VH-VL binders against a0b8k9r932to1074. Designs and how they scored, part 7

Target 1, 143 residues: a0b8k9r932to1074
Amino acid sequence: NNLPLDGIVFISVRDEDKAEIAEVARRFVNAGLKIIATDGTSGYLRGSGVPAERVRKIYHGSPNVLDYIRRGEVKLIINTPTTKQSVKDGFQIRRSAVDYHVPYITTVQAAKAAAEAIEKALRGELTIKALDEYHREVRYRAL

## First folded at step 22 (VH-VL)

Design c4
Fold by ESMFold2, fold request of step 24:
Structure c4 (fold): chain C 143 residues (1-143), chain A 122 residues (1-122), chain B 107 residues (1-107)
Amino acid sequence: as target 1 above (143 residues)
Amino acid sequence: EVQLVQSGAEVKKPGATVKISCKVSGYTFTDYYMNWVQQAPGKGLEWMGWINPESGETDVAEKFQGRVTITADTSTDTAYMELSSLRSEDTAVYYCATGYFSFDSGYPFDYWGQGTTVTVSS
Amino acid sequence: DIQMTQSPSSLSASVGDRVTITCKASQDITNYLNWYQQKPGKAPKLLIYDASSLQSGVPSRFSGSGSGTDFTFTISSLQPEDIATYYCQQAYDLPLTFGGGTKVEIK
């Protein structure tokens, strides 16, 4: 039930999803949200004209994405799976997201639904279907 | 077709070292972490640690730290687990196993090696 | 470390019976729990992931449920080929840990 209407969105996605995620991230920025991202994702977003701040890898120390999560600054996580990311970092970020009640999204489809729901909420047009789709996609689990 | 093929059974004396191999075929070796799991005779399964074959990053469970070294050779698509200072309680079957991590997944191990029996006796 | 307490340690049932195995985590692990089947002399085989999702190619008589700390694995109608030891495994946090196993036999 908690749409992120302000705050930070953390984005870390595989190369195949970056183009579509860049458009979603632009919609988040237009809605007043801020983006933080890992190296490859932040580079792509900035190259596409989307403001995004790079965060340090967890093993490089503080401040990193875990610090933002623990301070309550991250309101949504978008992470599409990739074989090229650290599984150890993934465990730490996922554990922190659960511990600090940060919703996470693992597909481009869910990210698009989140952007749509946020935009409709800002226009006062949020519907039961848009909210229901957002909550389903946040809890969606891929096979 | 994905296969994880482990080296053959070993008989060792206490204090010796064993090095078990796990050769991968049917997928890109560097795309998946390789895990090692111990199973003592008639006992359950215990996670020993893992390696990222691309970077060489490893983690080893606290119980095994100082005695276990996990390595990977990307030129032969082979992971290795070396257990030193062997004790009688290290008599077990050792498995390599792999899976795919995502926030949606509980990191299930889809593929397992056939197991390598290590017997430690004098 | 997250401890996984699996119950019972063994059971005997007749062909066609409903079999239930439980697994309790020492802390909330949400739904990051997997179930494996291990037949004698063989490697474990993944049956259920994420507490309730059936692995591809696994018969529909196998199912899982639960979230948080309490998880259940069910065989709806026991078959002779289901004689095995079953293990739960949490994948919420490191180190990964397994339950003690449940040996299932035909009586």
Scores: ipSAE 0.483, ipTM 0.789, lowest interface PAE 2.0, mean pLDDT 87
Fold by OpenDDE, fold request of step 24:
Structure c4 (fold): chain C 143 residues (1-143), chain A 122 residues (1-122), chain B 107 residues (1-107)
Amino acid sequence: as target 1 above (143 residues)
Amino acid sequence: EVQLVQSGAEVKKPGATVKISCKVSGYTFTDYYMNWVQQAPGKGLEWMGWINPESGETDVAEKFQGRVTITADTSTDTAYMELSSLRSEDTAVYYCATGYFSFDSGYPFDYWGQGTTVTVSS
Amino acid sequence: DIQMTQSPSSLSASVGDRVTITCKASQDITNYLNWYQQKPGKAPKLLIYDASSLQSGVPSRFSGSGSGTDFTFTISSLQPEDIATYYCQQAYDLPLTFGGGTKVEIK
């Protein structure tokens, strides 16, 4: 799996993770990545001063996150388990991630590792350690 | 302790409608989708559909589309499955079931109701 | 829809025997496969999730393995209380689908 150095990161996280993920998202934005997020997540990010475009739920129609994935624009997904997320949407997003080879992260620590690796990569300072940490944390299931 | 308690057995005539309930306790009803599963006598399990009790979002398998209505009453922590235009083939045990979803895990049904037997006969 | 082909449909073994059930998916479902035990007149009970994870409270004699399209469920030492029908279930895509079941009896 390659580090996403450009493109869009889709974020949908549970309430207790939003504070830490906001910092991660800020790092992504500063690195030149764009953020799209579900309603609750995007609202929190914007409230924290992090630019994040709200993306509609899949069952509300297009355009939605699947459209971005299918267009190859989403390069990374951060999704921590939440009861506020549509399970049906989750199924579809997860499958699309696999189908289109989009890595996904499910923990705050993994998200932090990704931010660190991306920042280092963009500065030409990527280390074996940083890359190794990223690869250990990123989830990807090949068909 | 988590419990899913379903309504009692039903005997119906062809063409009738049956509505079975699934009352939950031991967890927040709106936090998890409620699934319905059909099992004909001596046969396997078949997923019918689910509902998000919080939003009312439903999805029904194609086999049952047009005849199945899944609803939820958050005031009583009860999910319902209504099957209309009953046929003899609808004779089965119906289960409600719930589970946890994440990207890291599948969707195992951790908790099941005890089942409701529906008999359709003329 | 994803079809789950389970085999055998039934088997009879002696107490203490190793029992193996297989489930084949019509397409790659990664490890999103669950195994259930259903005793006569009872609701199914989750035994294994994510292909190989043992559900809490389930005896260690039950196990699961596999990924992609081929999966196996194993009872290392069959016990009398294990008389039941076992089902695999994929949770990779909607609609959720189950295998045809394997009825396990004791000689």
Scores: ipSAE 0.828, ipTM 0.927, lowest interface PAE 0.6, mean pLDDT 94
Fold by OpenDDE, look of step 22:
Structure c4 (fold): chain C 143 residues (1-143), chain A 122 residues (1-122), chain B 107 residues (1-107)
Amino acid sequence: as target 1 above (143 residues)
Amino acid sequence: EVQLVQSGAEVKKPGATVKISCKVSGYTFTDYYMNWVQQAPGKGLEWMGWINPESGETDVAEKFQGRVTITADTSTDTAYMELSSLRSEDTAVYYCATGYFSFDSGYPFDYWGQGTTVTVSS
Amino acid sequence: DIQMTQSPSSLSASVGDRVTITCKASQDITNYLNWYQQKPGKAPKLLIYDASSLQSGVPSRFSGSGSGTDFTFTISSLQPEDIATYYCQQAYDLPLTFGGGTKVEIK
């Protein structure tokens, strides 16, 4: 249930991670997932040929990422730490992710592992090893 | 080596304004948020607010809203905390401290200034 | 606001004793909890982050445990240099809040 095969992935990453995350995001899109992202991230993704919808910052009103999370539409969050994003927004997004049991990834390596796991799942090739690697890198709040 | 060096002790009258500084070295100033913490004599620690030195975004605890202004000067790698309308209960040591946010981190204050004593008395 | 209730407010123990401090959050804060040591006349020092992670350079006699609402800070063998006030601090939500502190003295 923590491995999304459909729905929305929210991405907000620092500049040095954008190139690698663009490839991950491409894999997500090819797998049937939708990408929403902050200004800088979405701009980079689109510039790289990856469709990504720009989502408002929380303090700019609705709809923002919290709305998507509360609707149950966001199934995965990828966020690498950066001071270019509002940390206050970060606290709110993280809290919402915990409250609504949305898994979040904080490293490029974990993001790649997620993409691989999703692709394997779609091909019916999912192994225990792949799942273990995914769950080891992905954080979430269990019921 | 990371260092946070704060300005010296201040003695103020009630109603006055104090502005203390926190100069950083040993890391990129804009990579971390700067927090301010108040500690009254013999009392605990209280978070006052923070600033993102890169964007200038600030957040101030409700208790201090209207009286506290946090600023940052990236040209000098210095953060400032200004407290106005000083009262006797504002007598305290004030600390600056760095914070780094990530989804999988508890936002610990890794580095602290040495503290600035502010005394408010008639 | 999230309230952090720390206990005891003070304690006195002998050198070599096991010291335990507790911190209770008014709501579930997962593992977003830090512990600080403050010696007299000095700034606080980070000892434990994320409830149980030992900060680099901190002696192994210090440890932290817990998740959710109940947290524990432990000094396995109290040393003279450990005389200080210890604070817990949550970073689950804003505003950031601290416990009331525990003053640790040696008999």
Scores: ipSAE 0.796, ipTM 0.911, lowest interface PAE 0.7, mean pLDDT 93
Fold by ESMFold2, fold request of step 24:
Structure c4 (fold): chain C 143 residues (1-143), chain A 122 residues (1-122), chain B 107 residues (1-107)
Amino acid sequence: as target 1 above (143 residues)
Amino acid sequence: EVQLVQSGAEVKKPGATVKISCKVSGYTFTDYYMNWVQQAPGKGLEWMGWINPESGETDVAEKFQGRVTITADTSTDTAYMELSSLRSEDTAVYYCATGYFSFDSGYPFDYWGQGTTVTVSS
Amino acid sequence: DIQMTQSPSSLSASVGDRVTITCKASQDITNYLNWYQQKPGKAPKLLIYDASSLQSGVPSRFSGSGSGTDFTFTISSLQPEDIATYYCQQAYDLPLTFGGGTKVEIK
């Protein structure tokens, strides 16, 4: 079970996914999770009424998303691909997520499944089927 | 369709500089990093570095640092790789290549230029 | 730097044979491994990405498998047009690195 029930979710998504991800992020916040996000994503989330802390780009120095990951504060990463992101930063974040065993999600569908599983877990309704759906959508190295 | 068209073959003397171009068509040049790959005889393929054409951000593999300059001209959708202080071991085919990064992928190169042969001879 | 060791360096097989090429990484790279085909005088062409995903337009006789440090590339039934050198490439971390290549010839 690698379901995040507390802690920080890092969110960085392409423009096309921001509306759907804002709704997912709202569900995370309602469940007691905190959101950190990159510039465009954090701006969209805050403009939609979802509390989100902006994190600095890695090349701007600390504190940035790598610092949060290395301190064990980030419990889930949601990143849908975009050509607008720094590929160099992407390599660094991905390497850190793998090294620190932080699960990551790359699709809106997986993000929705994660929100649903977390909500069910908080209500004491987590089932084998709900957990199986979550694990099928989340990518991380096996332990 | 996506095309990466490189400049023609070059013959150079030791100590000279070569500048290879890679002109892009079929996609938005500033949306994708451009990579450079050397294929020297007996060494296979070797990544030299990349540029983000939008920001000008570059990274160069350690073995090429100090001799390789990678640039981009967004007005002509053209990337450049300049190799200075040429030696005979720089005789190789040089490729430009691009791809799409995501957390799910290892950054595969979907598109390659046709290659530019550089011959360094005394 | 992550070293990629590819085996064999060359092989010769008959049309219709199953061909297997291996690639070993010097560290765990999860599944961030790509396979390229390079025909004589041509640029490399992506065949397999993420260890096992077939690139669009690539014939189904090509496949890849593996994760971690050990990877395998297979041609299920070798065809004359498959004469080429095949390269693996890790893209787990910078610098990107390639295997030494496997030259495949028809007997």
Scores: ipSAE 0.517, ipTM 0.802, lowest interface PAE 1.9, mean pLDDT 88
Fold by OpenDDE, fold request of step 24:
Structure c4 (fold): chain C 143 residues (1-143), chain A 122 residues (1-122), chain B 107 residues (1-107)
Amino acid sequence: as target 1 above (143 residues)
Amino acid sequence: EVQLVQSGAEVKKPGATVKISCKVSGYTFTDYYMNWVQQAPGKGLEWMGWINPESGETDVAEKFQGRVTITADTSTDTAYMELSSLRSEDTAVYYCATGYFSFDSGYPFDYWGQGTTVTVSS
Amino acid sequence: DIQMTQSPSSLSASVGDRVTITCKASQDITNYLNWYQQKPGKAPKLLIYDASSLQSGVPSRFSGSGSGTDFTFTISSLQPEDIATYYCQQAYDLPLTFGGGTKVEIK
């Protein structure tokens, strides 16, 4: 459940969350993280000037997000639930996150907390409070 | 109040097809997946599959693949489960149940239909 | 597929008794485990989700615990209206699978 300071963040969020998540994603990119996202999310991010690589849906074959997770490249997942996303894909991604110990965030608030913590960490200003907030908001399940 | 109301009992011959409906009210139909669960007489529960009413995406358990078709009509807030090539083993109560997926939840079936009894007999 | 094994398959207890049901998963499912109550002739009802979270409106005498492979469902004080069959269900992976059920009766 470490704070990601490098690597890939996978983002797939609801339409109503995309605006706020775009700002979070921008902060991640500025911090040196790479963004990969589903079609709708990646499109919105790019449209907002945030570089984000589109990752194909799992049922469309490889390479997909599972491949990145299995390779240890995805360090954080941001997913806000929506029926516009494949639940089957969701199950697989979630399982992989658990299997490979990838933390996940399910709220905009938690995403913002993560961005704040990462930025502070990079500046050497990480506080116990900020880290505690991150750990409180980020979900992590281990086998 | 959330309600899932299923169609009435069915009696079918072997080889026939049955189509069960599940009409919802009290929530936005497209916000949740609709699951189908089979329960043979005196037996346990078995997940058959689900549908995303918004996209129409479905997944069916391997045991039922090839014989089960799950559909949804957003204009009437109704989900359907069609089971073909009926056999005696298909005699059971069939339930529709809502499911909500998030990374933070265990996909519980929050709301259930009252069940539809299907009897397959010669 | 993930197999869920419940024990016992049936039990009989007196009103006020503590009832414990066990569910064992064939593999680690973290806490993605739900418990349902099914009364005779009725549809199942969600009681516990995520292994230990009590569903809204469910009496506090019902509880769940555990993670990984071993889970426990408990009725702290069995009531007459608790006559039912109880099922565990894993949502760690597809297909979703249920335990075999535990039939609870009153002596």
Scores: ipSAE 0.832, ipTM 0.927, lowest interface PAE 0.6, mean pLDDT 94

Design c4
Fold by ESMFold2, fold request of step 24:
Structure c4 (fold): chain C 143 residues (1-143), chain A 122 residues (1-122), chain B 107 residues (1-107)
Amino acid sequence: as target 1 above (143 residues)
Amino acid sequence: EVQLVQSGAEVKKPGATVKISCKVSGYTFTDYYMNWVQQAPGKGLEWMGWINPESGETDVAEKFQGRVTITADTSTDTAYMELSSLRSEDTAVYYCATGYFSFDSGYPFDYWGQGTTVTVSS
Amino acid sequence: DIQMTQSPSSLSASVGDRVTITCKASQDITNYLNWYQQKPGKAPKLLIYDASSLQSGVPSRFSGSGSGTDFTFTISSLQPEDIATYYCQQAYDLPLTFGGGTKVEIK
């Protein structure tokens, strides 16, 4: 995850999961990722103070989620199952995700684990920087 | 208890139209797509299409385009499949079926109607 | 359209025998494959979903395996009530398509 300015996470989740997913999405934004989401999810995220761009449903035109996937811009998909989602759209998005090798996550627990992993990677980058600073300190003490 | 109850057997002449019903109970009708499947005598299963009962949006497999109309009546929790311009090859059992879609599932059909036999006799 | 080639088209086996049925997809479908049992005069019944997951209430003698293009369905010890036609079905993309079926009979 070293391209935060160009990395997009697509989020479309059921109502029951939106509160927990909003906190996960905030952690992604803080890590430098961008969020795109479907209508209900994007509305919830924005209302929670998480920047999220609304993505058109596939049959309503561009830009839709398939456009982002095909361009290689989507790096992760989070979709928790709901009876209220379009099954047709779900087939199209899933096929594109498989075809373009985009990983997807279907549970809140997995989404939280992904956020934790990304945050550890950021802390690891800071730890590497701190190690460089330590080596510079040793060098300056010798001078 | 989830039940999909289909209308009774039909005998039709070539060129006629048949309309099969599938009445749902035990779940919220508008929450799940309804699928239709054809099985000709001694043959395998063929997916005909589906409907989203909430929006009324449908898809029909290419083989059946132009002859199949799939509808839903949310006031009676009933889906319908209408097949027009019947031919002897349309003699089959027709099933309604439903399932649960997720990105990590293969969209299995958990529930099936009992089937409706349509016989097209010349 | 994704074509599902199911083999064999029929088989006869004795009670207690291990029975194996295969399906081959015309393209990579990952693990989006279901197996159904259909007894004479009855609607199909889901046995296996996602290639290998056993549906609730289905006896453990039924199993499935495979991914990509090659899939296998196994009955570890054939019982008299297992006389049926078995179908695979891909659920990777539309239109949903089924294998041609395998009729299983007792010798």
Scores: ipSAE 0.496, ipTM 0.798, lowest interface PAE 2.0, mean pLDDT 86

